# Ledger of designs, part 11: VH-VL binders against Exosome complex component rrp40 (rrp40)

Target 1, 240 residues: Exosome complex component rrp40 (rrp40), of Schizosaccharomyces pombe (o13903)
Amino acid sequence: MAEVEEKGLLSYYFPGERIPDSIISQDGSIRLGPGLVFQKKDREEEIVVSKAGRLHQTGKNAMLIDSRTKRYIPATNDQVIGQIISRFAEGYRVDIGSAHIAQLNALAFENVTRKSRPNLNVGSLVYARVSLADRDMEPELECFDATTGKAAGYGELKNGYMITGLSLSHCRKLILPKNTLLQTLGSYIPFEIAVGMNGRVWVNSENLSTTVLICTAIRNCEFMSDEEQIKYCKDLIKKL

## First folded at step 23 (VH-VL)

Design z5 (from z2 with light chain S93N)
Fold by ESMFold2, fold request of step 24:
Structure z5 (fold): chain C 240 residues (1-240), chain A 120 residues (1-120), chain B 106 residues (1-106)
Amino acid sequence: as target 1 above (240 residues)
Amino acid sequence: DVQLVQSGAEVKKPGASVKVSCKASGYTFTSYYMHWVRQAPGQGLEWIGYINPSGGYTDYADSVKGRFTITTDKSTSTAYMELSSLRSEDTATYYCARKYRGEGYYFDYWGQGTTVTVSS
Amino acid sequence: DIVLTQSPATLSLSPGERATLSCRASQSVSYMNWYQQKPGKAPKRWIYDASNRATGVPARFSGSGSGTDYSLTINSLEAEDAATYYCQQYSSNPLTFGGGTKVEIK
């Protein structure tokens, strides 16, 4: 079953919570925007949340809290990564990070019959398309292409690792055919990737350690130049 | 106001077919699943199938599989059921019912029912 | 298939008495509903998700339960409450209903 990283960017924080060191850049001075403060503890400085909201990275070494509570706002035809929460008579309840839990009908898959229905467990990840988006209703998901009816890569995401909290602009760059980071990594390591417009990215490769390394590279390279990305990839490969 | 208005009662002979309509009004037809439930005289309720009007996919109860079809006409906001090769045990009142679209999983509106009598 | 067993089949009580209707599922369910049906009429939404009253349902009605055991209670029975009440599970396909409890006013 795929693993999901712990609380990070775009997660909701309350005043007094500490920002984990794992998401703080150690590459130079860090700038704190609204909602974050340095606080001294035991002769060391920590970054703590000073007002409720979601953590945003605003630059290579810059962060802030967005106090406007924002969840993913579903839009028809968005590709999303969801996590199965529970079952009901027609299918599954799926968390996609939106205000409402989404629903996924057990028949909303390519060439499915009662005997060949997917049997998705609670906690499983699914790659799906938003088929109905209305702010007052539960969103509906489908695991097939709207035009062709083919799976087209939708369905259960088996194994691998998911990261969350990526910006929409970053996700859009990741789906480009000649993305420098993915092209460079792909020349060294075979892997699969799924990118959700809800800020979620799933990667699968030969083993979990390599997969997590790829996910870290994806997160760390958002603001790097093409040349920096190539160098970064070569350095990462040496660690294998 | 949400309303589901069904077609009138029918009397059929064994082996015939019946088609029942359910005209929806007061809401966006394609946003809600439509279910069909039947009730034999003096008996309880039996779910027999549903359709997703926007995607067109359907599921049917084993008791009517192979003889039962649900369709829709989006332009008139109407769902139809058709049951073929009628048997005496198909005598029942047939209801259309709308699935709620929000927090909760239940039928929030029902048609008035259509009595189908199968006798020789 | 999940079988829902309602008891009693018929409940005859005087106005003002407390009525308790039982619904037992053959296995645990997460979504249990109740519908009211009067003779010659379609069922009506009544209680959803075990305990929530649908719009227009009098406060004297309450639902409770979890897992396999559910109940519908009418605190002070009124003449208009005479009807058959069906429980329904929405947790597993196929959707199933209980056999009904007919509530009569003496």
Scores: ipSAE 0.619, ipTM 0.840, lowest interface PAE 1.7, mean pLDDT 87
Fold by ESMFold2, fold request of step 24:
Structure z5 (fold): chain C 240 residues (1-240), chain A 120 residues (1-120), chain B 106 residues (1-106)
Amino acid sequence: as target 1 above (240 residues)
Amino acid sequence: DVQLVQSGAEVKKPGASVKVSCKASGYTFTSYYMHWVRQAPGQGLEWIGYINPSGGYTDYADSVKGRFTITTDKSTSTAYMELSSLRSEDTATYYCARKYRGEGYYFDYWGQGTTVTVSS
Amino acid sequence: DIVLTQSPATLSLSPGERATLSCRASQSVSYMNWYQQKPGKAPKRWIYDASNRATGVPARFSGSGSGTDYSLTINSLEAEDAATYYCQQYSSNPLTFGGGTKVEIK
């Protein structure tokens, strides 16, 4: 059971993870593609992941991280995580991984006036709801609950770390209020989470090491039973 | 065909109010922001405000803030502007304009304009 | 507020001549548009995002520019092109228009 903990080729890796020596050919020089870097640690060189994705071997002595993701198809009332890419007169242009860039009006927040508008920077992450979806139009986002007008957890996501490329089925399981993985992790570690139906998940905790651990658990537990998730979480917590 | 048809010309005295309608047809009214732009006689164009018909949020230019209100009636696909406490400086042609929702940020259709004359 | 300064105010040219209309912004903008307005009529979409012709705009019209300096060029002027042309920025609130350039045919 625990024997399969070490990752291999085509496994999903997060930034900071080390590539196992068992995968690395020692036959000649090693060529690193996108997403991998050499790093010295305790007199030896090791290969470390620099961006999230699947490890792909491109030749006998060549590897890279494949970060390719499927485009998101916006649907009204979906929760999404977007990244601010620019401003325009009415608000922000937001990347949500869809064919069209989305728009977020600067007034689409709880209790906003012209004077109290949010000032979101390029690169900021937002948790938002899709208010308008049409195949041929820019989607529109809002950072409030459609019925109550309250923020309800929408808005800028400060700090933390975002992972991408999760399946829709996995994201739907993660947003359930009694999700076994998140409930188990939450009993040991305080953290915040936002789950986007666009395959994006944001996690924030006390430090980067803990946040990466939580992200690893999310990625690795998709197909586990509830019992397997609980065991996996307990084993992971020992790494803190 | 997309059309924006505005109500007829108005002549008002200083201190009165005016309400101008802009009836939309040929598209889903709630999917597009509606802007208002005015043009004083012999002058250029001045943006004065907009509404998102689906969310109801509005924004107004400082030149008319406090006197200008934009509303909609979704059931008739009609946007309204109301300008109160009229001054002679408010004499202008008032246009409604639809914001494009595809690639690009511009006004793709305009109403024919409504002339508002404020004189005693 | 972003101020758009158009020049010249009036441009009187003969048919077949090249017309160049300038629009200068008081600060850098990312979204500059042009509208055509004939007397007694509403403005019409003409050029969007600096260089894209709206549907039905003749190929003799072209837009260019970035940052603070934008131009509308009419390569071979025709009688139907007589109108006032306004630039408009869509980058910052409030939306603003230039003062217009009136193109007249001699």
Scores: ipSAE 0.641, ipTM 0.842, lowest interface PAE 1.7, mean pLDDT 87
Fold by OpenDDE, look of step 23:
Structure z5 (fold): chain C 240 residues (1-240), chain A 120 residues (1-120), chain B 106 residues (1-106)
Amino acid sequence: as target 1 above (240 residues)
Amino acid sequence: DVQLVQSGAEVKKPGASVKVSCKASGYTFTSYYMHWVRQAPGQGLEWIGYINPSGGYTDYADSVKGRFTITTDKSTSTAYMELSSLRSEDTATYYCARKYRGEGYYFDYWGQGTTVTVSS
Amino acid sequence: DIVLTQSPATLSLSPGERATLSCRASQSVSYMNWYQQKPGKAPKRWIYDASNRATGVPARFSGSGSGTDYSLTINSLEAEDAATYYCQQYSSNPLTFGGGTKVEIK
């Protein structure tokens, strides 16, 4: 999926809005997925959004509205990307995109003492594991592996760029060992990535432009076949 | 009404141990940190430790670290502080104080205090 | 550790007078609080987050400050205001209190 600068692909639509003809294949045959309906208005045929969400092209003549903007529900052992929203004596309050703000104790790091605790600022990003998810409590986070006690990649995410609003299913696919998109990208460009189960992904690379490119690819490839992803990535890399 | 009710006064010898309780009522116990603050006779307030809402994390002042242990029993909404290896310097009134897990970085309710006297 | 220095240690004033209590931190702090304590009683939340009066605190009380310098002011002292006031920071562990200012009413 090519990122369209104009309102189109990946743009957010509200129910009742018309999909512009410029985005629709001129061949007249289009398959409408969830969130889209065919409507006749004044003897003209138009495609109208029925659910709020982002428009995705899943094929040459296939489109859908992704309305999976559901709030993340914390689950124990989920890896999540959070943003520090406040700092206090015991630790941090962390936005993880859930209904409740999570708690990250200052001691919830590998080999941390009071004097050696990380000094996170408001706005800082953290890769953390949900250690406690209870309906009656705020979620709790830890920045270490539950089994080994080691950091294991958890901790402050410095630099880079965070993608928000990804579908949970997309994030789940990204963490698979054989992810076509990430493997393809990685074969051309070195980069770091943290995937949160809360619909957030963090990417860091050599420079900002490359990071943005990778992030764009991650956003655009959710509904692409493996072959399409490979082709897309190759084409994208040529632009660097 | 929110209440923090602490156990009664204790008199101990140096080297002994004592466990002070703080029973919470009138609110969701697991939504608050429980802190402990002590006050020696005629002196100011000294923070000595806390336990987080889940009970998974504790921290202590250096003056009591290794000797004092804070725990909670969620089923009874009670916080405990065990004072071991007591010293004369530990003679004080001990207060439990709650702090909300969310916004608000202050102690809003305090127990009535438990006086612990350490004397030979 | 953050050291909070309160001054004066004791303040003796007459009813109706203005009292200003100072709390200075050894470094910049956030979430400065004030507690009122009367003899034989537990401390009570009085001012929170530098300038907010707790429920039940009279309007004659006010708090101000930022960074390292904070103050509690009583515009017109009343007999019931006789107590020791402690400042407390919630920025970092260990949590620390000031030494307190004892307010006496003549």
Scores: ipSAE 0.874, ipTM 0.945, lowest interface PAE 0.6, mean pLDDT 92
Fold by OpenDDE, fold request of step 24:
Structure z5 (fold): chain C 240 residues (1-240), chain A 120 residues (1-120), chain B 106 residues (1-106)
Amino acid sequence: as target 1 above (240 residues)
Amino acid sequence: DVQLVQSGAEVKKPGASVKVSCKASGYTFTSYYMHWVRQAPGQGLEWIGYINPSGGYTDYADSVKGRFTITTDKSTSTAYMELSSLRSEDTATYYCARKYRGEGYYFDYWGQGTTVTVSS
Amino acid sequence: DIVLTQSPATLSLSPGERATLSCRASQSVSYMNWYQQKPGKAPKRWIYDASNRATGVPARFSGSGSGTDYSLTINSLEAEDAATYYCQQYSSNPLTFGGGTKVEIK
């Protein structure tokens, strides 16, 4: 029984992961910094990671996730991965790692009606396209292809993990049709991936362990040659 | 000072159309949603629809969907609502109300109202 | 649609008395607001996000509630409090208002 070493301080966390109670000081009001949110599940309040990164304690009762993310500057037609930070009647406020919180209208989905609109929760991940990027306005997002009007992969990202803090250059490389790393990994392991131009990548696979390994590979291979990437992937698969 | 100034009262026949305006001043127009709410004589408030800050998205109550159209002119900081295919039940005072695009999920300022009377 | 039911429809009280207005939602809501409307005037934001008084609202007004049950309380009614109060949910479209509670001062 591989004692899944309980993640502690300075451990790397992925969005959706719960902070263990053992790390949370029971004394007084906890202050959550960036990357952490309170989530109510079954009447129990939990601290959940909203951004991937390392957990740091900044004070007796203060914690944050350090994602080392550079600020993303929204550009029109960029695909981005966002996290829902609030829900209201007209839609959602979405953190896309930019200076401003983006807006996602509830109607900004393929064939959406009031009755059929996606029900996104706070903390949910969404793959979206930047439809409006103006310095004077909050960025606007849409979850459909601008040309076809089809979902085209945009929408809620379920059951996966989001990598944050990737360089924008790395993300740009990952979206190329011929990406050695992704092709190699895909040849061995089936997985889903969404690449955001905002330094975020979402991965989903058959199991959590595999997903984590893929995410690790994506992070580690940024500066590797194609040959090195292939070798790395081969070695990684042996561990599965 | 924030102001929402609406156009004057209108009297129309059934089937006719009317366009009501709401001129905004004293704030950044594109930082707010503009909603419309109506109130029939002696009745309560009914939400009619909204337009988002960019003007790219609108939504309407089922009672007016397909007949009412909300638009904005950013250059004049004015919101419009066109009421078409008017019915007697559309007789009401119509209010524009702003809602901040960020946090704060309420109507903080309202227009003075525009009375639209639909009568044969 | 979220239906908001306000009760009572009319509340007639004397100055100095306590008034409690109820607003019940057909389902759990977020961002419940209250608006005050006087005859011939536009509504005014009064209580926002269940319990916050808008600017200029007297301290005798308070809001409370969560989930489906919300209330507005006026401690020690004054003549100027005579108005109709509407609750409004901002959780889901379509936005909906309660039927209103008319507060009359005897």
Scores: ipSAE 0.869, ipTM 0.946, lowest interface PAE 0.6, mean pLDDT 93

Design z5 (from z2 with light chain S93N)
Fold by ESMFold2, fold request of step 24:
Structure z5 (fold): chain C 240 residues (1-240), chain A 120 residues (1-120), chain B 106 residues (1-106)
Amino acid sequence: as target 1 above (240 residues)
Amino acid sequence: DVQLVQSGAEVKKPGASVKVSCKASGYTFTSYYMHWVRQAPGQGLEWIGYINPSGGYTDYADSVKGRFTITTDKSTSTAYMELSSLRSEDTATYYCARKYRGEGYYFDYWGQGTTVTVSS
Amino acid sequence: DIVLTQSPATLSLSPGERATLSCRASQSVSYMNWYQQKPGKAPKRWIYDASNRATGVPARFSGSGSGTDYSLTINSLEAEDAATYYCQQYSSNPLTFGGGTKVEIK
């Protein structure tokens, strides 16, 4: 006899479905992104899906539905942000928004040994480089620079907040050196950022409110001129 | 078609070394991990380890770590397994096996096997 | 290490009978596979991810199970099915195999 399992993180949900309590953190209030709403049922509040898509954990107490209709097409040497789905014998299965789930070998980190291997949990975010891309097979990821072998910012992304659905054009501008928006924001606010060519951007700063504010700025500034970006950042800082 | 063709049988004395080859054809060699598995006469299967031909990194079962070395030659699409300080207990058939790279985690093709006999 | 215990060690049945091979894991497994091996030959991919038949595997073979308990069933045994069947887990390092179930035709 087969057992019917509850849907989990990264499962596909349809509007009207309830998010299982097993996925929901009980440590505090939860922040719902697009595609999720609170709904009353029998004097209790439940989280219900409002748009079709896959459930993603975007922070400690934050989640959303990723309902994009196009998939990321892996290309060798792209930087991507992935979310750990599960383990297998050689490492991790990682969602990067492509047609196939990607693989990340447990040895694909700077100076790792059997005893020092990472222990990444389901839902953890990683910043990685696509080392193998083929349309008909699972992509492979590595968390080190191909030339130097050093981590170079790759690896687990702890804390912070991830936004999704950014255009490829926007991501290419964000990943370039001396990006006006990021340089301007950085002159006012300390933060960490990782930009994935799979339309995902991760930000970490002093607190969640500031982090979300930075993420909103990134999303809103795609088509602004350099001058508009600088003015937008100055106006944004006044609200802090 | 995918083929994994292994080198011929070996007869060795205790203390010697053996190097078994596994020549791959019909696919892009560097896109697939190659595993090694052995089977003592009349016994079951024991996993030895693997190599990623693209990056060159390897891992081994704890029970066999220290005496096995897995390598590749990308120019000939060949994987190798070398076992040093042979003991009579190493008498077995040694298989190379390719890990599937679609969705699913299993060995989809196996070499024909190489018998290694260690006797005094 | 995850230990896979297969039972029975030998299964001797007549053609047309239903064969059921058991594989129990010492802890929960997400990726359980089966390989068929005939004497003097390499193992062959047979069932992957518990229930998927590999290419060329007859429809009379089916796999099932989850967690710690898995089985391989041959609905109507044929002479060509005489072989040893090994389960294998791919969930945890090191990869491990069961001890095998030898299927014989009376």
Scores: ipSAE 0.605, ipTM 0.831, lowest interface PAE 2.0, mean pLDDT 87
Fold by OpenDDE, fold request of step 24:
Structure z5 (fold): chain C 240 residues (1-240), chain A 120 residues (1-120), chain B 106 residues (1-106)
Amino acid sequence: as target 1 above (240 residues)
Amino acid sequence: DVQLVQSGAEVKKPGASVKVSCKASGYTFTSYYMHWVRQAPGQGLEWIGYINPSGGYTDYADSVKGRFTITTDKSTSTAYMELSSLRSEDTATYYCARKYRGEGYYFDYWGQGTTVTVSS
Amino acid sequence: DIVLTQSPATLSLSPGERATLSCRASQSVSYMNWYQQKPGKAPKRWIYDASNRATGVPARFSGSGSGTDYSLTINSLEAEDAATYYCQQYSSNPLTFGGGTKVEIK
């Protein structure tokens, strides 16, 4: 009887597999990140994997499946970077790197009235929050914080450079408050950054050279240790 | 076949409220905007508002703003309009009209209309 | 708001005649649409995007125009064409309709 090794943290899971109870903290509400869903089976709630990948614990009661899949699946409250692909009377169609094109209503901005609607062009970049993610509907975006109703950084991304094709896991690391890479870079070069959970990152700095440098660092440091990142950045900056 | 079926005629007094329904069938309800257009007797068409496919966003004409509410029930594929503080000027036939969420700037299907009469 | 002015208000013609309905916008618009409405009935999409006939619309109907000036033409009027025609724009918010042209057949 091949001892089915109980999969644990950092194990690779396939869709439909149940997360073992031994990994799930019983002492509190668990927050499920991407790739995990609650399913009710026989009156018991189970955590089931919805995407193939490795199980990561991101907090005491937070877990996610790190999928190497390049395809972004919209999830409610995800911050994403999108590109306007078309305009219509009521809003915009936005490419967010998912199977479906998202919709951004022209009124989905802070303190927007009919007369003060943003005028986004085709090709414009937007930092937005996924407000609706349903399989049967196009994803919907909003450019304001769901709690405060304020822009909170959401909106049109002017200037800068957008990095595409980043792993979702890398993006998740970048949004952490203590990111060694971003802190290190920031210590040398002031820059603005928007990180999308859809594998896109937007960077803006004083000039194109510095922006490109930062973007290069972001792309190259995904699998580096903190020490390596620091060294890499230091060396990179010397080239400026 | 795509159909928009509206509720029946209403007679209201000034100051009252009216709620009109528009039941959609024959298509994916959540793929279209639902607009409302009214027409006073012997007059032209007046756009008065819309609701987006998800039901999360609405826009209303200035003429009805503050008194007009559009809602949807996805489970029944029904759009509703409610107009409060009715005035004689609100006497009109009210139409729901479908508009595609993508590239269409026109109404391809209309309800049969609901006559709302406001009379003291 | 974009004001759409339709002219004439009423057009009375005989069968077989050509009818030209005008819709002038106060500002440049795109995606002008036309609706046909018969008495007691809901409007029907007739011409969309300035020049496209909706399904079921006879070939005698045509639309043209750009910018601020649009027209609907009926090359040879038939009795069934008696209706009010409305132009509509949604290139700018809010959506607006013209005042309509009533086509009467003598």
Scores: ipSAE 0.869, ipTM 0.935, lowest interface PAE 0.6, mean pLDDT 93

